# Designs tried in a protein design chat: VH-VL binders against Rho GTPase-activating protein 19 (ARHGAP19). Part 10

Target 1, 207 residues: Rho GTPase-activating protein 19 (ARHGAP19), of Gallus gallus (Chicken) (q5f3g0r98to304)
Amino acid sequence: MSLKRKEKGVVFGSPLTEEGIAQVSQLIEYLHKNLRAEGLFRVPGNSIRQQILKDALNSGTDIDLDSGEFHSNDVATLLKMFLGELPEPLLTHKHFHAHLKIADLTLFDEKGNKTSTPDKERQIEALQLLFLILPAPNRSLLKLLLDLLYQTAKKQDKNKMSAHNLALMFAPHILWPRNVTANDLQENITKLNNGVTFMIKHSQKLF
Key: E = the ipSAE of ESMFold2; O = the ipSAE of OpenDDE; V2 = 0.75 times the mean of E and O plus 0.25 times the DockQ between their complexes.

## First folded at step 1 (VH-VL)

Design zb1 (from za1, 15 letters changed; framework fv_zagotenemab)
Fold by ESMFold2-Fast, scan of step 1:
Structure zb1 (fold): chain C 207 residues (1-207), chain A 119 residues (1-119), chain B 112 residues (1-112)
Amino acid sequence: as target 1 above (207 residues)
Amino acid sequence: EVQLVQSGAEVKKPGESLKISCKGSGYSFTDYWIGWVRQMPGKGLEWMGIIYPGDSDTKYEKNFKGQVTISADKSISTAYLQWSSLKASDTAMYYCARQYDEGYYFDYWGQGTLVTVSS
Amino acid sequence: EIVLTQSPGTLSLSPGERATLSCRSSQSLVYSDDNTYLHWYQQKPGQAPRLLIYGASSRATGIPDRFSGSGSGTDFTLTISRLEPEDFAVYYCQQYGDSPWTFGGGTKVEIK
């Protein structure tokens, strides 16, 4: 027809919106049906198919992910790209150091000395509080994402992706510092990966 | 409270079929793997296989694949272990156990089902 | 693919003594996520196994502090600091590898 449909905004690279979450929820829903794919989120998909999906999501064009034209790796990579291309990380810049502190919470021994044993109960309580103060869109998408990753890790005997492996793939796409030096990044990378691993493992308790 | 309750003891003859059950309660049955472990009389524990009831995804130990079938009915929170044709060598205690997913250990066990296969 | 060897097969001790049980893996138990999934179970006569220790060293809920686990890589130890009458049982180590799960052959702790 000569009449145009209402134009839809772009999804990728823009601030997080309810419309963007709706588009990404379609990817998450598809991935829940493909949790057994070996190397899910690790093995790259086809860049051309990913660009087609990205363009369609940005324009609001209907996509049938079950058409057989797309591989689970295409959808998985695109989800990671969406999170990494947000102007502000899903977990926000202002909470970056809070996540480092939470990841470093450990039990103390009888003499009051810090141990290497994680204080899981305090970590859960701190994350619950931190997530309550996230903007509503960020909290909603984070809940969906962590549930997906939790379910993926439960299938690790099929897909070979543990919670830690998934954290290695996702941590840099959901939490990054605004102005951190290379030394800070090296020292903190293990803490961030451990923190995200913890979020994945305990996702059912965090919301 | 989390419980796994198994079906009662069975006495069978070689060649007969058998299906034993493991009913979970007190937790979300579809969110945990259920494993089956065999213990032959006077012997140790042998992992047989495991099932995820949410989608009936299974994994078998090599020597049990084709010898036994693991299934689940999520509508009644029950997992099953089935033989099409029993052998005397299947005489054993069979345990079901729930896998805790972040540690991959069996945190709750059924009481066991004794299966005796003899003349 | 991973074989767990427990030793000794039988440990004869009196109440009040320390028990030290060994579990050796045919290869390192560092999983792809850098965790060690080695667990210990207790089986009393006529009963189902019960989780004692998970992740090599973490005591399960309700397990008395006389039980402790240690070790890394291929060598793991379960220690019972002071045997109580109810501790005479068979103990199994178990690993979660990249499918299958495997159990050790067990160590029977019996009264001398």
Scores: ipSAE 0.000, ipTM 0.483, lowest interface PAE 13.6, mean pLDDT 83

Design zb2 (framework fv_zagotenemab)
Fold by ESMFold2-Fast, scan of step 1:
Structure zb2 (fold): chain C 207 residues (1-207), chain A 120 residues (1-120), chain B 112 residues (1-112)
Amino acid sequence: as target 1 above (207 residues)
Amino acid sequence: EVQLVQSGAEVKKPGESLKISCKGSGYSFTDYWIGWVRQMPGKGLEWMGIIYPGDSDTKYEKNFKGQVTISADKSISTAYLQWSSLKASDTAMYYCARLPYYDWGAFDIWGQGTLVTVSS
Amino acid sequence: EIVLTQSPGTLSLSPGERATLSCRSSQSLVYSDDNTYLHWYQQKPGQAPRLLIYGASSRATGIPDRFSGSGSGTDFTLTISRLEPEDFAVYYCQQYGDSPWTFGGGTKVEIK
C-alpha cells in the first residue's frame, strides 16, 4: 500500500523494504499492461519525466501512470534506476561468485567425465537454493522482476526484446562485483548476461 | 515468407581472404540467433558458431575460434562468415541457419548453402 | 562433449515401407524445464537440411504426419510410417548444448 508519512529517499537509494517494494510494484504493474511496447527497457525515457515520477514515489504521493503524462520507456528506465541505486545489488555481493559457478555447471558423461554441455537441471536446482537464502524482500522483488521479464520476452514478436536482450539491460542493475579487476571485465560480463538470460527463461521454475 | 539467402559459390587459392554472407528476410532479424554449419564433401554436419545480431554476441565451437570470424550488420539484416587466410581444408559447403529464440536450440530456417572451394 | 550415435548408417527400403531411425546420446537430454533438447533434420542430395522434429517429438511447421519422433533420456527414434519417394534422404539428429552443439553422423535412407 501507499506510505502514510512522506520521507525523502524512502524508495530510491535506500535499503530494500516491503513498503518500498509496494511502491515500486506500481511500476511493474504498469509495465505488465505495456509489454508490447517496441524496445521496452532498451529505449531510454525522458530524464525530466523520470525525475518527477521518482520524486512522487519517494514522497509516497499517489501516481496515475495511465494519465498519459508518462511513456512506458520512462517507467521501464525508472525501474532499472531503482534496482541500480540499491545500496547492495538485488542478487547481493555475497552471491556474485556463486552465480559465476552456477553458470559453469555442466553434464557428466556415463563414465563420470565432465563435459561442455550445460547441466540445466542442476543450474535450476542451484538457483532455487540460492534464492531461498536471499533476504525475504530481495526474494520477493526478484520474483516480481523475473516474471515481468519472462512475460516481456514472451511478447518479443511485438516488442522485439528477447530474454537475452533483457538480460543485457538488467544484469548490470541487479548483480555487480564488490571489487572489479581488468581481467574480469570481458569474461564475467558474458557469464552474468548468460546467467540472467537463464533466470528469465526459467523464471517459472525458480520459486 | 521467412528466408535466409546466402552469397554465391567461391573458388579461392590458399592464403586468400574470403567473406560470405547470409541475408535474412520476412522476420525480425535482431530477435534470432544465426548459426553457421560446415559440411565437408561427403561428410556430416558440423556446428561452427552462432551470433545474436541485436548485439553481435558470438559463440564459437572451440575448433573454429581463431580460424573464422562471425559478424552481422543488423541495418541490412545480414550475417557474415570470414576467413583471413584460407586453407585447402576449408573446402566445404557452408550453411547459415536461424535459431528460433534461445529456447530450443533447433535450426528452423536454413540458407541454401555457399560452396567454398580452396585449391591451388 | 555429448556424442550422438545414429544407427544404422544406411537403411535400404522400398516406398511404402516403415523406416525406424535411432539416435543414442552419451548423456541424458531431459531438463527440469520439461524440454528434451533433441532435434531431427532431413537433408536431400544437393539441398540444405530441413527441420523435421524438435524437442524429441514435436513436428515442425509443414512436416507431414507420417514423420514422428519418440524417446527420452538417451534413446531417441525417428519413425516414417510409410516412405514416400521424396523421403529418401539423409537424416541427422542434433542436441542443444553450450559448446559444442553436436549432430549425429547421419542415417542414409536409400531406395532398395
Scores: ipSAE 0.000, ipTM 0.413, lowest interface PAE 17.2, mean pLDDT 81

Design zb3 (framework fv_zagotenemab)
Fold by ESMFold2-Fast, scan of step 1:
Structure zb3 (fold): chain C 207 residues (1-207), chain A 118 residues (1-118), chain B 112 residues (1-112)
Amino acid sequence: as target 1 above (207 residues)
Amino acid sequence: EVQLVQSGAEVKKPGESLKISCKGSGYSFTDYWIGWVRQMPGKGLEWMGIIYPGDSDTKYEKNFKGQVTISADKSISTAYLQWSSLKASDTAMYYCARGLWEYDMDVWGQGTLVTVSS
Amino acid sequence: EIVLTQSPGTLSLSPGERATLSCRSSQSLVYSDDNTYLHWYQQKPGQAPRLLIYGASSRATGIPDRFSGSGSGTDFTLTISRLEPEDFAVYYCQQYGDSPWTFGGGTKVEIK
């Protein structure tokens, strides 16, 4: 029955699995070929084409993204939707406060006193440890995602998307607290955006 | 050496436009917020707004929204504060400052004195 | 908006004396990460502000040991253990616990 094969929530809205990662990896592979698209991840795609693609991924149907029938914006939006529809954020609920704390790591002076200057090397080491203890599926997809975003930021002269711009688009889709309220989100939004910006810029060192 | 250098003092008449600048050097300009702080003669510090130069994400304090425009040109590591029509009440010292977070300012410019009088 | 109330408005002291400055917040400045989001700045006449204390109690680089910050939640204190001539200035507290960012009204430390 086609309806059962086309059932929504097999990949989208379901807990992260190796099978689901294989499906969405097709989107990531396609986007690596289209990094120069202006406003990539910011400009919305076509809702009808996105739905066709979403249904194909949910059913495990092979689709030729290189056919020219889909725009990079369709694929980019669908990747964001996939991450945001996970029942638990890619970075997990339990590491939310750890990421806020890592953002506050600062250098010590010659006398051992804390300074206001960010300690980027300690931030890298802390993130490496957090990523090492992620569930294997989460770590695998995160590595693919951060590499994609790093490569996108390297083409910012063409696509107009800096690491910070990409963080604005992705942070709310990969990291949120267990019980989200508008106030809780607003209090931490700048720290989350800066944290994800740091992850994108230093992605080559984090795995 | 990390520093912020601001443009020189300005003397203007009410109704005139003005754009003052803040140039960063010695650090990655696009990795830090730039905030603007007003200090009226004999008064305390008042936050006006902030910008992230990497993407021009801008936030204004409610009393300044619609009264000023904050912008940045990352190609020359310079942030700007602009008025379309000055008022006598805009007479103040204006400081720019950089922060890793939008509210954490560790390096400050020397200030730009703006005088608006008839 | 978080409101910071500084007291006293003016503190008249002689060199060598201890100065105690208060800053009270309208709500708690402690985040879930247990950090306290309050800074202290010094502004000397004709100069830009200078960061003295970050995170309520940590001295910024180059700041002498006579300056110390204390407090938690909503009640914060800046202490100068022995005033030097160069310490006569206006002091501001500033919170970064919530947007929009706010300063206190300032405390002027002047020579008696």
Scores: ipSAE 0.000, ipTM 0.397, lowest interface PAE 17.5, mean pLDDT 82

Design zb4 (framework fv_zagotenemab)
Fold by ESMFold2-Fast, scan of step 1:
Structure zb4 (fold): chain C 207 residues (1-207), chain A 118 residues (1-118), chain B 112 residues (1-112)
Amino acid sequence: as target 1 above (207 residues)
Amino acid sequence: EVQLVQSGAEVKKPGESLKISCKGSGYSFTDYWIGWVRQMPGKGLEWMGIIYPGDSDTKYEKNFKGQVTISADKSISTAYLQWSSLKASDTAMYYCARHYSDYLFDYWGQGTLVTVSS
Amino acid sequence: EIVLTQSPGTLSLSPGERATLSCRSSQSLVYSDDNTYLHWYQQKPGQAPRLLIYGASSRATGIPDRFSGSGSGTDFTLTISRLEPEDFAVYYCQQYGDSPWTFGGGTKVEIK
């Protein structure tokens, strides 16, 4: 498998485009073949190899990911970096508070009182609606990403990465508000991690 | 409006081949797994295997691997369960079901009765 | 292989009574993500199974309030608070926590 040649353009740090998604989808496709790598997305790759691969994607230089020159951790870290370097988070800053509210959805008892039991069906329906109103590039990449993370979590016995572990790695790189304060981040970080965990586990239902 | 429609009942002899179908409608077929479940007469439910139609990634329960083939044709939103050579012990009701993450089988087909007798 | 043991095999009850169905797992179904991978299904004669409860305690869409699920670890319960005539059926628990995905043997709720 090799990366697509691009005559011009920058992929990392630029607004999300269909062209950029095509480049990044090659990383995702490679990672589907390497799901059993222990500590995938947690263990960092080699910074020099990551920079070579990043430069290749930015310049359109062809690189064979299966050449043996790159570790799966290099590719995994680069995918994470790509998401974190987007000017706007993949899930968009405007939906940050909606995701916090969805994470807090619980069942009502027979008397109509709010319980502590999660209302998973309502959470799924709310996420389906949020994802429908995402820009098409964001929705397409999110679907690819969540499926990758779902498949990774399924190999937890080999790679030691649960859906929750993956959410800890990815939540800060796919969801943040425009007007962020330290207090807002600390107060809500558990809800965001739980929300992304839920998205990974239910990814097959969300699109 | 989500619906899984299975092919009609089959009566076969031992050694014959068979392919039964499960057609999905009312949802994006390539975005959900399809699982197959067997229920022998008077018995409980047994998971057989599951397929993701988008890329044909297929997983079999240990006891069914090599005994059946699960496939899907995404162009017509249809999943298949196939036997190369039927045995009398394959007599059962076969269900297809749509699989989500924690809602393992949220929508079910009506079932296909397969009877294998000589 | 995780084995799910349902008990009793048969419950003979009258409409209006409370039904309590048990499902015991050979291994804990609470995983490192703190979710419980246990579901309950209802099957009426001649019909396909219907999802009732997912994740041990969450009621599926369209399922009446009289159905509830509880339990954690290895011991799980499906409760029907007041049996309606349409509730007489076979109930199966199912686990998703480990491959192969397995069903319990079923509990038949029948009219006395």
Scores: ipSAE 0.000, ipTM 0.401, lowest interface PAE 17.0, mean pLDDT 82

Design zb5 (framework fv_zagotenemab)
Fold by ESMFold2-Fast, scan of step 1:
Structure zb5 (fold): chain C 207 residues (1-207), chain A 121 residues (1-121), chain B 112 residues (1-112)
Amino acid sequence: as target 1 above (207 residues)
Amino acid sequence: EVQLVQSGAEVKKPGESLKISCKGSGYSFTDYWIGWVRQMPGKGLEWMGIIYPGDSDTKYEKNFKGQVTISADKSISTAYLQWSSLKASDTAMYYCARTYYDILTDAFDIWGQGTLVTVSS
Amino acid sequence: EIVLTQSPGTLSLSPGERATLSCRSSQSLVYSDDNTYLHWYQQKPGQAPRLLIYGASSRATGIPDRFSGSGSGTDFTLTISRLEPEDFAVYYCQQYGDSPWTFGGGTKVEIK
């Protein structure tokens, strides 16, 4: 087979489309049934089973994920790979610095003075505005993803995955700058993780 | 106003069954876990267990597992704590409280007023 | 399970004085995610507990500035900078770093 014959059916590594979202939604639906799996999104899956699933999604072939032949960690890893292989991050390059500034509202008041009280209302309002201006496919998939992660965190007593642990796993796969520098990475990693943590926690209010 | 309203005080004899309730209002009930906390007369707080009303997933503190049943009915925004056979040692104030179950807000931020359960012969 | 030890059991002070309450954990409550999994609650006689501080140092909504939380690892402190008459109550720390969730035994702040 050639690139020209397979190009049309490619879901992974291609720009986000409604068809691609429909394929990936199958993974999200499966994961909602497996929220109790310990180390969900942290424990790597089997590379051979992941490749079988990836090939099926790329070709539009239906696979019965509920057959018991696949582990939840296979499907979880594949979802992360899909997001990380997008040509542009799910949250887009242009919003990278805005998300970092929103994360900072947790510890600083309007005057720039440090406060002990998180400014949750302002963070929620800012995120709602950013999400409204996302392309429709990005917004749709983001809503599905954040709901999945929110539900996963609700089961942390079983799966041992807090909202922050999930943010550590997903933040690098949904948001990165166009021109990354050592300064951007070193100073902003904690802010990025905290920002995504906030999105997971408050996902029900962001759309 | 966000509230958790608990059922009224109960006076029971050993061996009797009991089910007390905790009704949420002013918020999305399935966005929060509901925890149950026991306070014996003159003593401190002890966590008994929690439930996620969205799918009735429960976690019990080991000393309470098998002694009580925690359940919820999301259609009426109500959580329950139930005993099949009460003992005198179950005499206590029982609180329900909600928690978001995340890193920064996994605190019990809203509490019910408490249900006093007295078990004596 | 994680055991929380509060001291002193009773603290007798007058209004206007500073109160310092200790909570010590049997193991570290600071995890690799840099969050501290400890909360403080206030309980007045005949009332349900009230959240004061979450995440060791963040004040809950509506809690006056005189209340502050500090500490990390295994040693935590709740400070009331100047006691008001309404602050005489029992204070509990709670950890949520690991299951099962546990409370400290409480510190009673009583009028001298």
Scores: ipSAE 0.005, ipTM 0.477, lowest interface PAE 11.0, mean pLDDT 81

## First folded at step 4 (VH-VL)

Design i6 (from ia5 with heavy chain S54R, light chain K35E; framework fv_imsidolimab; at its last look DockQ between E and O 0.22; V2 from the best seeds 0.00; counts 0 for: pae E 13.6 > 2, placed apart)
Fold by OpenDDE, look of step 4:
Structure i6 (fold): chain C 207 residues (1-207), chain A 120 residues (1-120), chain B 112 residues (1-112)
Amino acid sequence: as target 1 above (207 residues)
Amino acid sequence: QVQLVQSGAEVKKPGASVKVSCKASGYTFTSYYMNWVRQAPRQGLEWMGMINPRGGSTRLNQKFKDRVTMTRDTSTSTVYMELSSLRSEDTAVYYCARDLWGDYEYFDLWGQGTLVTVSS
Amino acid sequence: DIVMTQTPLSLSVTPGQPASISCRSSQSLLHSDGETYFYWYLHKPGQPPQLLIYEVSNRFSGVPDRFSGSGSGTDFTLKISRVEAEDVGVYYCMQSIQLPLTFGGGTKVEIK
């Protein structure tokens, strides 16, 4: 039995709650079954259908995603919108600089000089630690999202969405500070995108 | 169109070096690692190594670590594989292959191959 | 290095009949991340190798549904439900759980 909004508490633009995650989970579950659409999470879908879904989630109206009324691109775009409308990115503002530093972790050569080769093991370890200190709702949704994006990327032969281009779509929503633009981040954009790419690819080891 | 185009066939003497090129087009060059795989006559496939076009880092099969150099030119979206101290056993068709997922996962896109013949 | 062993070495099949190829790895290809790093390639004459199956059982785009992959751990199978003339070539299994990447010795499939 589906719970109403007042019971689940999912509202676009509101702080993330466990109840909200439960509501959003139905979108994620639907997408897991529909990952083959070309340009998933890139192609915007139909704005009218998205609005219908958004209104239903906000009002607590029952949603039947399997009715055929909605396309995977509608649901995918709605999920992005939900994340984008959170008061802060999914990884929060608190550890933004830590993520930048994690992206810079590299191996050392025989002389002890820093190389351009990423230290994946250290990056994974550092991310694991950061994820442990995330708020519980954030951590929960992050796990679900990264798993979804991981699975999406695994089917990139069909949907043409690599981990990298998925990161381009989601990094602004899950990692960027809310009050900054691309111009503000400048050189950090690439680093942040790479960071999210890494999270997607290694998602199965991060929790 | 997404494709890899390799340089033409080479004939070399033992002790010489050969440099094979692989030009990528139709996709973001720096977003995918490139691998090199060879096949000697009447033998199977052998992985030689990989290069990350972003930064140029490489991982090589230890069998070739002293003789193989992999490089890239991002301006031309081209990867190079140079094999030195050539031997008759190095006679093979050499393929570049794109890694669709990680630094070494699986190869979805292949070049047409480059025959390298080593003979005295 | 992980040794990949394919059987049989060659297979002659009547068109329309099924074929089965086995590949065994010297160690498990299941990673702690839950993925099995095992793949099938087809090398047709005069063409570069092409990906058939990734991660044990997933057909790559464009691969006909007559191809199917199965297995776990160290034992894997490629099946062709109805062999066609275009299926002629050498099939290779590959592991990528650790470096160096290694291929099986190949299975040559011919038409009777």
Scores: ipSAE 0.200, ipTM 0.743, lowest interface PAE 2.1, mean pLDDT 92
Fold by ESMFold2, look of step 4:
Structure i6 (fold): chain C 207 residues (1-207), chain A 120 residues (1-120), chain B 112 residues (1-112)
Amino acid sequence: as target 1 above (207 residues)
Amino acid sequence: QVQLVQSGAEVKKPGASVKVSCKASGYTFTSYYMNWVRQAPRQGLEWMGMINPRGGSTRLNQKFKDRVTMTRDTSTSTVYMELSSLRSEDTAVYYCARDLWGDYEYFDLWGQGTLVTVSS
Amino acid sequence: DIVMTQTPLSLSVTPGQPASISCRSSQSLLHSDGETYFYWYLHKPGQPPQLLIYEVSNRFSGVPDRFSGSGSGTDFTLKISRVEAEDVGVYYCMQSIQLPLTFGGGTKVEIK
C-alpha cells in the first residue's frame, strides 16, 4: 500500500486541460461576485492563504471560497499565478508577433496615408480570426478571462481598475515570446499592453 | 486622495516659453495616459495632446506639434507641458486630464487648471 | 477634424424647469464595434470640467438621475429634467472616435 501517495501539481504548471479550466473557473466565478474590491488584481493577497488555495486546486478538492476565510486579493493573485505558470502562454507563442501587428493597424486618411489613429474595426476582425484558431481549451479560458476583466473595468469607479491597469497586470501572464532573452524594446511591451487593453474593452465582440 | 495638482499661474511675454506641471497622486501614475486641454477666453475646450507616462511616448494635436513638448518624471509622478514661442492667442487656462481607458476615450479626472497669460 | 456643433449657445432656465442641449457631429460617432464615442462634460464656475455622461447615455458615478443623454450617429441630446442651482455652468460634448479629440463650442446654462 502506498501510504504517502498524493496528487501534486496537476493543475498549476501543467498544460491547459478542461479539468484545469474547471478548477480555475471556481476562481473566476468568485471574482465575478467581488468586482468592487479596490485594487482588484493589483493588490497582492496573502501568500499563506494563496498556497492553501493552490494546493487544494492541485488536489482537485472543491473549495468554499465564500466561507469568508479567503480575501478577494488571494483569489485574484492565484488566477494570475495560474496563467503565468502555464508552460505556454494562454495566447500562445505562435501568435506573439501577430499581436504586435494587430496593434499597428491604423486608419488611412482621405489621401490614403497611414495615420496614427487605430483602426478599431480591423483590429476586432483580426482578433476574431486569431481567436478562432486558438486551441479549444485556450479559447474557452480566454473568453472567461476577458469577460471577467471587462466586467471589472466597467466597475472602475468603485474598484479603481481601468482596462489599461488590468492589461498591465495580466499581459505578462498571458503573452510572452518563446525567446524571452531577446533584446526587446519598451515599445514592444507597450504594444502588447495596449493590445490586451483593447481585448478587454472589446471582449463582447471578440467571441 | 486621487487628484491632479497643477503648478501656479504664469505671466509671460510673447516669444517666451512656459512649462506647466501636473502632479498625480492617489493612483498608479504610469497606468493612465495624461492629456492636456486648454480653454482660451471666450472660447471652448481644445485638446492639445497626450502622453503615456510609461515610456513617455506622445500623440500631439498637429496644431501644436512644433511648439509643444510633453514629458514626465516617474519618480515624482509628474507630467510637464511646455509651450514655446508664445503668442497672445495662447492666453488660456491649461488643464491636465487623465484618460480612464489608457489610449483615448474620455477623461475622468482633471487638474485644477493653470492660467497662462501672454501679454505684450 | 470632427466638428462638434452645440445648440443653443446659451440657455436661461427658471429653477425647477427642464433644459435640453443638442450636439451634432460632422461625422458618425458610431464605431463598427457597436460603441458610440460621445460624451458630455460640465464646466462649473470656479471648478475644472467634470464628466457627466459617457458613451451617449451612461451617467458617470455621482451624477444625479435628472441628467439623461440620448442620440445616435451624429445627433445627440442632453436633458436635465429639473434644473437646480448647482447645474449652472457650461456644458460641452466631446468625441473620441478619432484624433484630435474635439469638443463642442459649449452651452452656457444659467438660472433666471
Scores: ipSAE 0.000, ipTM 0.466, lowest interface PAE 13.6, mean pLDDT 85
ESMFold2 (binder alone), look of step 4: mean pLDDT 92; pTM 0.935

